# VH-VL binders against Flagellar assembly factor FliW (fliW), part 1

Scores and structures below are computed, not measured.

Target 1, 154 residues: Flagellar assembly factor FliW (fliW), of Carboxydothermus hydrogenoformans (q3adg3)
Amino acid sequence: MFILRLFSPAFGEIEADESQIFSFPEGLPGFSHLKKFLLIRHRDNSPFFFLIAIDEPEIYFILIEPSRLLADYHVELSCEQQGLLHLSEETPVLSLNIVRIPPEAKEMIINLKAPVVFNLQEKIARQIILDADYPVRYPIPLSKVKEKADAGTK
Structure headers, positions and changes below count from the first letter of each chain, unless a header shows other numbers; Kabat numbers aren't used for antibody chains.
F, E and O stand for the ipSAE by ESMFold2-Fast, ESMFold2 and OpenDDE, each averaged over both directions (binder to target, target to binder). V2 = 0.75 x the mean of E and O + 0.25 x the DockQ between their complexes.
Where letters were taken out, [cut] stands.
The coordinates of atoms that the task and the answers printed are left out; those that the model quotes come from them. Centres of patches stay.

## First folded at step 4 (VH-VL; framework fv_ficlatuzumab)

Design g1 (from c8 with heavy chain Y102F)
Fold by ESMFold2-Fast, scan of step 4:
Order: sequence, then C-alpha cells, then structure tokens
Structure g1 (fold): chain C 154 residues (1-154), chain A 124 residues (1-124), chain B 107 residues (1-107)
Amino acid sequence: as target 1 above (154 residues)
Amino acid sequence: QVQLVQPGAEVKKPGTSVKLSCKASGGTFSNYAMHWVRQAPGQGLEWIGEIIPIFGTANYNQKFQGRATLTVDKSTSTAYMELSSLRSEDTAVYYCAREEYFYGSGSYYGMDVWGQGTLLTVSS
Amino acid sequence: DIVMTQSPDSLAMSLGERVTLNCKASQSVDSYVSWYQQKPGQSPKLLIYDASNRATGVPDRFSGSGSATDFTLTISSVQAEDVADYHCQQYYSTPWTFGQGTKLEIK
C-alpha cells in the first residue's frame, strides 16, 4: 500500500504507486527546479502517457510512444548520454516524446529531436538531445493516432 | 523587458557575405527559438530560418539552405545570421524575432519580441 | 510551399467601425495561423497565435477565428492607432509563409 495521493487540476484525485515516480536530475526545459515526476499511461495499449510534476501537479506533459506511429524513428544514444542515464545492455528503458495538442487541433506536434528516456530500473529520466537530424516540430494527424490507439480492441 | 538589438544598416557588394547580429538586452535565449525574417522594399515578410539554442537545432527555408547559417553565442546573448553569395535581390530589412519555446514541446507560440531590423543594401 | 493570400489588399474604415481581414491558405493548415500588426516604419508585433489566441498585451478589440484554409482577424471597434499593415502567417509546414499583407487606413 505505497500509494501516492495528489490532486491535479487536469486529472482530479490521483492515486499511484511510488514506483511510478521518476527523478529528473536536470528537470525539464523551463522547469529545472522540478526534479520528481509521476508517469502514468493513459490506458492499456494506449500510445499516450502523462508526466505530472509531483511538487506542482498543475504542470503536466503529454508524451507518446513514437515507435507505434513512426516506424523509421530510432533513438540512438551516445556513450556519454547512456552514462548520464546509468544505462547498460540489460537495463529496461522506455523512450517517449513530448507532444503538444492545441485546443481543437486535428494534428499534434511531436518533438522528435529530444525524447525523454526513462531508466525503469533506477527510476531516473532525462530529456536527451539526439545527434540525429530529427525535427523539433513534427506534425502528425490525430486521425492516424486514433487508428493506432483503437487497434488493440480486437 | 527583453529587447532584441540589431544594427541599423549594412552595405555590401554582390558576391560577398554578411553576418548580422541580434543581441538580447535584459534577457536570455535559454527558453526561446530565434527566428530570422526579411522584408524587401514594398514586399511582404519572408521566413529565413530558426535556431533553437537549447536543442542546438537550426532549421532553414530551403530557398536559403546552403547560403544562410544561424548561430548563437550564449556568453554574449547574441544570435547571428550569416548570408553568403549576396545578390541585389537580398536587399531587405532583416529582423530577428524570438518565440517562447515551451517545455520541450516543439509547439509554436508566435514571435512575441522583434528586433528593430537591419537594412541590408546589396549594390555595386 | 503553402501560399497565404490576404484580402483585401487595402481597406479604409471610419473610427469605431468593425473591420474584418481575411487570410486564405492554399491547403489546410489546421489552426496553425498567427497574425501580426506592422505600423509604418516599425517591426511587426504579434497579435494572434493558433488562429484565435490573443497575445499578451493585445487589446480585447482584436480577435481571430477560422480553421483549415479560411482565417479572419476582426477589430471590433477600430481606433486611430490601428493604422498598419496586417500579416497572416502559417506554421503548419516549413517553410513558414506569410500573406502579402492588408493595409488598414482610417477615413
């Protein structure tokens, strides 16, 4: 019963396991002093995740699992970046990208240049700037996302 | 509060290069994308490119790809646009403008602060 | 490239009148349109972003609307200080492109 309870204006009362809390040693751009975030999946088999600041729950990010939408997208980390995240060949890792969905938009914008990489074992994460020439502002139709999200309903 | 300071004018000969500056006064570039936009006499606005210093990324209008280079010097809070192989058609006012870059999202929030512009005249 | 076309090229209004300026994209740009005001001899100033969001410090008389290919900037009660060129811009696809501008004059 290690349950974190917090109130988010966007999500209401949240009850989550403390194991879903990640440390961000450098925070995120614009939030260098926020070091702890809660990661929750929107629902089973959804490509969407929410990243909520523990100390300021009104602040949250929407993230997406890009491999489910973009087959040619690959996150390749340098040795230095792997070291900063304490990654080895055996470390379970999750890579997600921050998205912006403007109100009433038909498209979302994905930051493909700077994924957020999570070390699932040590519970640390960082937004990593990739060496590859990926765009910071990559639009994708929400209709394509909905099609992929509905695939698991059999 | 933040102002973008640009020199008033530059005169160059065809075939040469120019490096235009844009200095942030009273602020920093840390959470901003910096855009370069030009306006030829009596014409509309034309986007040249952007640099997002926090991600080390520069994106260019293909019309200027290979001729324009965008850089920043964080120690002096100065952005630069270098334009090579100048032609008379490059005569225009060149603006730098900042766009607030929110939280790694890649969203566009509009260019909220503009420099006064540098009038570049390219003539023999 | 996406072409942005503004209409009319110029417009003269009386003080206090409602004015509407139009901007049409050659293909759908969703809501990814900004509007800028440029007074004579000055740099552009952001008025509206994401089709309908007013920028900080912009008077309430300015509003934006539209989606897909057709966008409108409205000034509910035009004032003398509103004499300027108005430019629309799309940021849906690079290169970002601007309309040719609409000149607003007071009668």
Scores: ipSAE 0.111, ipTM 0.721, lowest interface PAE 4.2, mean pLDDT 86

Design g10 (from n0 with heavy chain S105F)
Fold by ESMFold2-Fast, scan of step 4:
Structure g10 (fold): chain C 154 residues (1-154), chain A 124 residues (1-124), chain B 107 residues (1-107)
Amino acid sequence: as target 1 above (154 residues)
Amino acid sequence: QVQLVQPGAEVKKPGTSVKLSCKASGGTFSNYAMHWVRQAPGQGLEWIGEIIPIFGTANYAQKFQGRATLTVDKSTSTAYMELSSLRSEDTAVYYCAREEYYYGFGSYYGMDVWGQGTLLTVSS
Amino acid sequence: DIVMTQSPDSLAMSLGERVTLNCKASQSVDSYLSWYQQKPGQSPKLLIYDASNRATGVPDRFSGSGSATDFTLTISSVQAEDVADYHCQQYYSTPWTFGQGTKLEIK
């Protein structure tokens, strides 16, 4: 187990262990050259995560756990997609979606078409394009996000 | 610098179809949404639809649903809009425009590069 | 569909004057609003995105402000090259919609 130390312009000095580092075999759209990312939850009970590129820490993404906000949202993977992520019936998995929150915005935009699926055991992740007809631009009020996060702290 | 190259003009008869091209010069459509917008003479801009090749998604304004089809040929870096059942009221300049995916947040900045437009005239 | 309404339809200004163009959405679009400049015979050019961010290469005399339903494009000191139609556009909800445009002329 090694401690990774990096400096992020957005987050300052970061120390992380190997369990927080994920391999992205194909990177992300626009960032195919970036194969390793650090995943950090904003706070213990927050629906928000940060995904920071290890080789270029100025590049990061904000992710949200959509199932906590959208009861009808289901990430269904094909057998091929499960194979690419090394998923089995017992594999712990985390599915998050990239969001955009402009400065002073009251609503965020979620990409529901392309979740980022993490294999928590093998530390491999991929952005998966779902067969389901989900929108790539789904607005949701930040007040709804805060309300759901606060309910979870009980 | 990336340019989007479109033909200058097309003339079609009512009831026919047209397939308009938009070629990226000096770049590709990778990591971009491609939009099609038209402008009738003396009128404002009207959004037809978008295609986001990376996500396999195309979205259309209801007015054009079923008549417009957006595609991209990756090998030639060319986007296409096919419009069927043409009417005289389809006479307009048709623009393609790209929307850049945001580098840190996986979102979009607005249509930053536009083609010069193709004037489509629909007349008998 | 979200309807975008611009005002005025046309405006004639003297060189160096401060110009204000308005754009109203029929429902909240938060900050998901862009402004485009279109000179005669040319394609539109992105000026402002996310209501207030200037696009690359756009002079700092152009600024955007507003949120929800009311938006403003300001040119702090109008120049001859600013003669154009200006269009606002929302990208909060599909279909994306544009205002009818405001024509800016120099007196």
Scores: ipSAE 0.448, ipTM 0.801, lowest interface PAE 2.7, mean pLDDT 87

Design g11 (from c8 with heavy chain S105Y)
Fold by ESMFold2-Fast, scan of step 4:
Structure g11 (fold): chain C 154 residues (1-154), chain A 124 residues (1-124), chain B 107 residues (1-107)
Amino acid sequence: as target 1 above (154 residues)
Amino acid sequence: QVQLVQPGAEVKKPGTSVKLSCKASGGTFSNYAMHWVRQAPGQGLEWIGEIIPIFGTANYNQKFQGRATLTVDKSTSTAYMELSSLRSEDTAVYYCAREEYYYGYGSYYGMDVWGQGTLLTVSS
Amino acid sequence: DIVMTQSPDSLAMSLGERVTLNCKASQSVDSYVSWYQQKPGQSPKLLIYDASNRATGVPDRFSGSGSATDFTLTISSVQAEDVADYHCQQYYSTPWTFGQGTKLEIK
């Protein structure tokens, strides 16, 4: 186990262990040169995550766990896509979607067409383009997100 | 520095279809949305639709849904808009324009690079 | 559809004057408004995005402001090369919509 220390303009000084670091073999669109990201959950039991580029910590993405908001949203991967992620039936996997939350917005925009799928065992992740006809720009009211987050806190 | 190259003009008869091209010179389509916008003589700008090639998705203004089809040929770096059932009201300059698309990071930057436009004239 | 209304339709200014162009949305678009300059015979050029951010290469005399339904484009000291039509656009929800444009002329 190694301790990674980095400074993020958005999050200040961060210390993380290897278990939070994921390799992105193809990076992300527009950021193909960034191959290593740190995944941090916003807080315990929050549906939100931050994905921070290790080599350029000023670059980060906000991700959400969509099943907590959209009961009918299902990520089904082809055999080829499962192979690219080294997935087997026993592999622990986390599927998150990148969101955009503009300043002063009443809604957030979720990319449902292209989830980011994390192999929690091998620490590799990829943004996968689903065959299903999900929208790239899916708006959801922030009040619904807060409602679901508040229901999760006891 | 990328440029979007469009033909200068097209003339079509009512009831026919047209396929307008937009060729990117010096760039790729990997992280861009390609928009199509028209401007009738002396009028404002009207958005027709967008295609995000990396996702294979196109979104249309409902006014053009079913008449407009947006496609991209990545091998030639060319975007296309096909418009069917042409009417005299379709006479306009048709622009292609790119928007730098980020999955969830950064701003939707607006349409930062525009083609020179193709004047489509629909007349008998 | 969100309707964008610009005012005035046209105006003529003297060199060096401060110019303010208005754009009103029929419903809140937060800050998702862009401004474009279109000179005679040319394609539109992006000036401002996200209501107040200046695009690369755009002179400092251009600035944008506003939120929700009311937006303005200001040219602090108008120059001869600023003769153009100016268009506002919302990208809060599809379809993207533009205002009818404001024509700026020099006296």
Scores: ipSAE 0.016, ipTM 0.586, lowest interface PAE 6.4, mean pLDDT 84

Design g12 (from n0 with heavy chain N31S S105W)
Fold by ESMFold2-Fast, scan of step 4:
Structure g12 (fold): chain C 154 residues (1-154), chain A 124 residues (1-124), chain B 107 residues (1-107)
Amino acid sequence: as target 1 above (154 residues)
Amino acid sequence: QVQLVQPGAEVKKPGTSVKLSCKASGGTFSSYAMHWVRQAPGQGLEWIGEIIPIFGTANYAQKFQGRATLTVDKSTSTAYMELSSLRSEDTAVYYCAREEYYYGWGSYYGMDVWGQGTLLTVSS
Amino acid sequence: DIVMTQSPDSLAMSLGERVTLNCKASQSVDSYLSWYQQKPGQSPKLLIYDASNRATGVPDRFSGSGSATDFTLTISSVQAEDVADYHCQQYYSTPWTFGQGTKLEIK
């Protein structure tokens, strides 16, 4: 086990397992120069994740696990996209979507058109543009996320 | 930084189509949404639509659905808006504007760079 | 469609006065609201985004506030160069919509 230590302006001192580091061969739109990101779950059983650029820790993205909110949302990858991510039938995969949450906002905006797909075995990830007609800007109340989580605990 | 260059004016007859250009100078449309907004003389701003090339999507205001088509030519860094079945009511200044597509805390959700506008006059 | 209504339609102020411009949405737009300044003969310029954040290079005298349906743009001490039309815009849902604008003039 290797321990990575980073200072993030948003999160302070972070100690993370190096296994949480993912390579982004193409980076992300607007951030093609950033090839390594740290993926952290907000807290146990939270639908939220943070993706922090290792080389520029002031840059981070908030991601959500869409299955916790949208039962009809399905990430279907083409054979070419699966190849780019080194995916096979046995490969453990995590699919998350980037969200935008201004500081005072009551609702978040989810990019359902372009999920970020993680190959958990080989530690590579890519933002994939789906062929399906999903919106780039999908608003959803933050209260809906908490409400569904709370309802599930009883 | 990036500048958006548009032609000054265009004159068309009713019933025809026009294709207005918006060329990025000093940058590209990579990682940006491009919006088209018009302003009739003495009136407010009216959103026509957006194209987000990186995600392969274009969205239109219902009033322009079926009449407006937004495209980009990445090789020339030029965005286009084609408007068909022109009417005298389409006389307006047409602006292209970029929106930086950035996520996370402190991300910007506004049209931060605007072209100088093209005055489209529709008259017989 | 979300309708944005600005008030007043126009106002004339003396140099140094505080100016407050209002913008009302027909339904909640949360904090997804921007303000633009448009000087005569020029393109609009982004002033405020996310209801209260000043765009880069915008003077401190400009500030935005509000949430849900009611928003304000404040100029703490109006200057001659502030003569312009001011537009609010929601980006909570498509189609994006603008208010009709408020014209600011100096007495």
Scores: ipSAE 0.505, ipTM 0.823, lowest interface PAE 2.4, mean pLDDT 87

Design g14 (from n0 with heavy chain S105P)
Fold by ESMFold2-Fast, scan of step 4:
Structure g14 (fold): chain C 154 residues (1-154), chain A 124 residues (1-124), chain B 107 residues (1-107)
Amino acid sequence: as target 1 above (154 residues)
Amino acid sequence: QVQLVQPGAEVKKPGTSVKLSCKASGGTFSNYAMHWVRQAPGQGLEWIGEIIPIFGTANYAQKFQGRATLTVDKSTSTAYMELSSLRSEDTAVYYCAREEYYYGPGSYYGMDVWGQGTLLTVSS
Amino acid sequence: DIVMTQSPDSLAMSLGERVTLNCKASQSVDSYLSWYQQKPGQSPKLLIYDASNRATGVPDRFSGSGSATDFTLTISSVQAEDVADYHCQQYYSTPWTFGQGTKLEIK
């Protein structure tokens, strides 16, 4: 039950327990020196998450859960990629995609080519480049996201 | 600070190919998309395509699909654009420009650093 | 392709005047629009991104506004060094497209 306290310019004072802290063995593109991130959900039942660098809290990413928006989006990992994430068929997994949402925007841009896959049991995560030909820049209306967020999650 | 260095003018004959370079000086283009944009004399800017080396993807404007090929040599921090089957209409200044692929505080979704441009002249 | 149309094609202003440059998209590009300044013989320079955010090092006399299909670049008090072509660009949908440019001259 370890409690980490940090200050984020974007989110203020944050307290996190160990269950919210993930190790990124290779960091993220452009941030290889950042190995630990805090994952928090934007709000209850929201498809949005924030990924905040513990060592540099001014650095954060906005992520979305694509399964709630795109029925035809499938994250298929190779055997090697599953090994890097320590996955077995019983391992609870969360797959999220980084998005860009400019201030006052009505649409967001999703990176569908490179999801961030979280091993919820071992608390490790990686951004995985999929073999499938998904776009790096996929626009979707925020109004469509709100409709899906208000629906069931299963 | 990063500069994008492009060579001086090139002259090619119709029907040939050209491979233009864009070298990142004073840094790397890791975590950046590299864009290629041309400008014919007295005309506006025309987007050719982008390469995002970190994700192994390249995207092209339909007009250049099949004729343009974007590549990166990480060992020399150099991006390349090869344009084949050259025509006189390809005469233009060709720019490379970077876009930061980072969606957080202070990031730009615009092309924030540009090369000085290479003048390509296609003539007999 | 999304077509970007700028107006006017050119204009001449006196020092200190407020100037507005317009950019229209053939369909909504939301806020995914940038403005670039290109001085004679130079490469373009980013001025505004996400429709209204000023790029680092850009003087505060430059501002952007608008959304969806109609966008404006404003120079609150034009100076001699502002002589340039100004280009708008959408990055909402591939291929990225630019307007034809507006040439700004000082009288």
Scores: ipSAE 0.482, ipTM 0.819, lowest interface PAE 2.5, mean pLDDT 87

Design g15 (from c8 with heavy chain S105E)
Fold by ESMFold2-Fast, scan of step 4:
Structure g15 (fold): chain C 154 residues (1-154), chain A 124 residues (1-124), chain B 107 residues (1-107)
Amino acid sequence: as target 1 above (154 residues)
Amino acid sequence: QVQLVQPGAEVKKPGTSVKLSCKASGGTFSNYAMHWVRQAPGQGLEWIGEIIPIFGTANYNQKFQGRATLTVDKSTSTAYMELSSLRSEDTAVYYCAREEYYYGEGSYYGMDVWGQGTLLTVSS
Amino acid sequence: DIVMTQSPDSLAMSLGERVTLNCKASQSVDSYVSWYQQKPGQSPKLLIYDASNRATGVPDRFSGSGSATDFTLTISSVQAEDVADYHCQQYYSTPWTFGQGTKLEIK
């Protein structure tokens, strides 16, 4: 049994098990020195996740599960990208996109061009730049996000 | 600190193409989006498009899509904008500008470093 | 396309006065607004990003505020070197769009 304990300025004292820790072999753009992140779902059945850097817990990202909000959004990986993530047909995969939610926001901005793809079995993740012509800045009203989240609890 | 160096002027005939350069002096483009913005004499600023070198792709203002092409040569730290089928109304100062982009943070900042601009004159 | 409208088109102020420049978006742009200063014959210079954050090296007399559709740039004590055109910009949705500019002059 391994319990990770860390202090995050944004989230306070955190305890998490090893299954929530992911290795990022290349880190993230702008944060190549950060190779391990803790993935926490905002709440049960929420489309939101927090990705917190283990070695520098003041650094965190907000991610969304786009399939719950955008029916026509599909993450298609090249053969090379699948290899880098150790993916096979049966590998459980989670694909999330980083979002920006400014203070007092009525909308959020999603980067649909570069999802973060998680191999849930091998605990490896990478930010993948898709070949598809998806926008880097995709605005979505927070009211639509709340509506979809609330529908999921009913 | 990075500076963006652009040539001062270009003169072209209608119907031709131009390729404008923007060289980063003292830095690279890896953590930045490079924007192209024009300003006709006495007019406001008009966004043409952006290229984010980390993605290797460009986003365009629909008004310029099909006529404008944005590229980056990493070996020379130079960004380019090619504009085809030139018309007299394309006469303007063309600026390149850098926006610091931390994709992992999900954040974008304003365009913090600008080139001095290239005056493109399109006349017969 | 989102249309950015600035007001007034021009104004003249006395040294030391507080000046407020306005920018209105045709639809909500949340806080994704930047302000630029452009002096005659020069390229634009970033003053404010994300509606209220001052860019590096920008004097503290410059401040920004606003959200959704209404934004303001304030200069708390105008100085001679502040003579310039001021442009607001939204980067909420592509294409990014700028206002027509406000020209600030000193009396």
Scores: ipSAE 0.015, ipTM 0.597, lowest interface PAE 6.7, mean pLDDT 84

Design g16 (from n0 with heavy chain S107Y)
Fold by ESMFold2-Fast, scan of step 4:
Structure g16 (fold): chain C 154 residues (1-154), chain A 124 residues (1-124), chain B 107 residues (1-107)
Amino acid sequence: as target 1 above (154 residues)
Amino acid sequence: QVQLVQPGAEVKKPGTSVKLSCKASGGTFSNYAMHWVRQAPGQGLEWIGEIIPIFGTANYAQKFQGRATLTVDKSTSTAYMELSSLRSEDTAVYYCAREEYYYGSGYYYGMDVWGQGTLLTVSS
Amino acid sequence: DIVMTQSPDSLAMSLGERVTLNCKASQSVDSYLSWYQQKPGQSPKLLIYDASNRATGVPDRFSGSGSATDFTLTISSVQAEDVADYHCQQYYSTPWTFGQGTKLEIK
């Protein structure tokens, strides 16, 4: 298999499959020059992901799977937004939200207004600004994060 | 090297409205949260609200909800705060301040760039 | 609203002395706390963010500590240019709120 090797100041040497690389046609707000990101899950069954810029690995984002925390949170995309992401009824999709976690923090601040939506089939992603009136700064305790039990290996 | 440029002073009568400007020089604030903070003579700092143009949102302290309106004109790189129904208690220095919107660990700078402030005097 | 209370209201120190300024939140703000320095006639300047991180260009003599409800700003060796009002601010929840400020003077 083809292994990408990347050095990140925050993570050291990273070995990743090229299939974990996503194209961001418009980059991210504030980072329009960065078009390729590596998406890695923090740990098996973790709700946390890291999104690392391939061309500038010192730039990375922490993302969370919101369904692990917020039952009433729904990512509803307009027809235009679905078109920009090349989404169809059959397309596998992953929606994550960027979080801020200061050192030693017990709470995180999650951006519910602007999820990052990944087309897992075509490996493209975009940060989408939702029409719904969700907050851009939503504090939530880290203790509310639900981990799946590792029942399959016990 | 962004500078936020504000007028030095404004004088208004009670019951009128004022629209204070904050111009980005040497850059833009389209990718930033812009905050408005006031300071009455001899008093501490009081947060009025924020506008985050990139996400189309504005948030206000309850005390200013309905009286303050925050806007941004991207073409002139100018942020505005309009405050209506002025009273003498609104006499204060009004600051605009930029906050880089934090997206990831290690990339936060707080309100790192502040305007020099506009002294608003409300008197009859 | 979260109420921020600073102490003392004012203090006067001799050059080279260690200064400790306190900030208390009415409820936990975790580590979402900043400190600002404001010299007479000037705008506030960011000193510390996330309770303990020094902002760019801020001298090493400034340090922040604390979490939850109790926070401290320390100046290890006070200099003449440190005469200012110091403000703490929480950004854990909206509305953002500031303490009343502590005035630092040199004897």
Scores: ipSAE 0.596, ipTM 0.837, lowest interface PAE 1.8, mean pLDDT 87

Design g19 (from n0 with heavy chain Y102F S105L)
Fold by ESMFold2-Fast, scan of step 4:
Structure g19 (fold): chain C 154 residues (1-154), chain A 124 residues (1-124), chain B 107 residues (1-107)
Amino acid sequence: as target 1 above (154 residues)
Amino acid sequence: QVQLVQPGAEVKKPGTSVKLSCKASGGTFSNYAMHWVRQAPGQGLEWIGEIIPIFGTANYAQKFQGRATLTVDKSTSTAYMELSSLRSEDTAVYYCAREEYFYGLGSYYGMDVWGQGTLLTVSS
Amino acid sequence: DIVMTQSPDSLAMSLGERVTLNCKASQSVDSYLSWYQQKPGQSPKLLIYDASNRATGVPDRFSGSGSATDFTLTISSVQAEDVADYHCQQYYSTPWTFGQGTKLEIK
């Protein structure tokens, strides 16, 4: 394939292959013109990911893997939503939630209402608005995240 | 540039309900939460609630739970707050205000655009 | 609910003086705090968000600092146009709450 090279103001020079590139058919709310994003993990076994717009690399989102922090959080998709993501029972799926974490903050805010669901086989992703009554703003201490990571997930 | 346009004043009798409007001019509600905040004469600001149209959610301060209802009409770019069972202590200026909820660009503006406010007077 | 308390209630300053306004939260709000300026007869205007970031178009004489429970708004050299009520607001947890406000006057 090819090696993508781009410059991100936040992350510097980045090299990535096609396996890390996802198509967002509808973009993200507020960014409907951005259809391709690069997904990278913060570090090995980190619950954090960065989602960087390929066409405008100054635009990026921080995402977290909620299953490693919240045992009671379940992403249940309707048949229509599964169809939009080309999901079947056999499809490998990754579900992440966008977080807000200001500089110097000790707590982050997670959007549990609208996870970003990735079809790892077809490289398509969408932000899905769940029918369940989850909060858009769910605060959690960063110390809890580090505690879970230190528990030896590798 | 977006503006939030509100009526100047409303007068209502105790026990009735009121539906206050907030119209976006020069923009839409697409990328933000709409907040409703009131200010009684000579008092501070009091948060009533928020509606986040993109996620179909509305949240209320407990004091207003069951009395306030927040809605949006996308076809007219207008947000509404309905307040029922009005009492004299509901006399206040009612503001609508926008909060940009996306942070991915390294920016967050709080409630960056405010309507001019509607003075609600509740009197017999 | 998180209670926000501002001090002083009112303050009279001479032109060019450094002004310090305080805001205290009843529990930690981390850095999720904004400051608003409200001139007589006008709507509030955002000055500072995330405790220390100036909003677009706000003069650089305004600055915010603090974290957790104690926050400060500073005006490095007060101007006549700065006469207003100043409000702090936490957005760490719903319901969002405001302080009672500090009135700034020029003597």
Scores: ipSAE 0.508, ipTM 0.821, lowest interface PAE 2.3, mean pLDDT 87

Design g2 (from n0 with heavy chain Y102W)
Fold by ESMFold2-Fast, scan of step 4:
Structure g2 (fold): chain C 154 residues (1-154), chain A 124 residues (1-124), chain B 107 residues (1-107)
Amino acid sequence: as target 1 above (154 residues)
Amino acid sequence: QVQLVQPGAEVKKPGTSVKLSCKASGGTFSNYAMHWVRQAPGQGLEWIGEIIPIFGTANYAQKFQGRATLTVDKSTSTAYMELSSLRSEDTAVYYCAREEYWYGSGSYYGMDVWGQGTLLTVSS
Amino acid sequence: DIVMTQSPDSLAMSLGERVTLNCKASQSVDSYLSWYQQKPGQSPKLLIYDASNRATGVPDRFSGSGSATDFTLTISSVQAEDVADYHCQQYYSTPWTFGQGTKLEIK
């Protein structure tokens, strides 16, 4: 078992198992030099995740699982995109979207055009630009996110 | 350090089309949204649209849908705005402006780098 | 479309005075509001983003405040170099819209 220890200005001291570490072969747009990220779920029933760059822990992203909030949102990958992620019919997959939450915000902005797709078996992930005409800036009130999260924990 | 370079002026007749350029110098704009904003003489700023090359998307203000076309040539780091069916009321300074995506936690910094503007005069 | 209204259209201030510029949105834009300074013959320059955050290189005398529909830009001690048009802009929803601008002059 490999145990990673790092210090994040936003999260303090973090201790993580290697199973939480994902390789990003192309990095993320604007961060092509960052190839390894730690994925942490905010808490057991939260729709939120944090993606923290291992080599530069001050850089992190907030992600949300959109299926819990937006029933009509579907991530459809091309054959080429499935190949890049080593996906097969039996591969466990997690699809999350990066969100922006401004200081003192009452809403968040979700990038629905470009989900981050994780291959949970091979521990590789990639931000995929969907062919579908989804918005890059989709606002949703934080109160609605809380309502959906609370409904999921009954 | 990044600069957006635009030509100074263009003169066109009504009914024609114009293609204005915006060249990134001293850096890349591939990780940015490029916005086009115009300003008629003595008036305020008017947003025309944005192109987000990384996501293959362009969004337009309804007033300009069908008339404006935003494109990017990544090989020359040049963004373009083509405006068709020109009218005298299209006379304005046209700016390109950059908005940075994906910095830090995806923070929005507004349009932080602007071109010098191209004065388009539409008259006959 | 969200309509942005600025007030006043113009004002003249003496050097060193505190000046306040107003911007009102026709519907809530939360904190998704930026302010730009445009000096005569120049391109706009970003001053404030997310209603209250100063852009890099912007002097401390500039500050932004407000939320929802009512926003203000304050210059704590106006300088000669501050003569410009000031524009507010919402980025809550497309199309992005600007106010008509406020012209600041020095007496």
Scores: ipSAE 0.014, ipTM 0.588, lowest interface PAE 7.1, mean pLDDT 84

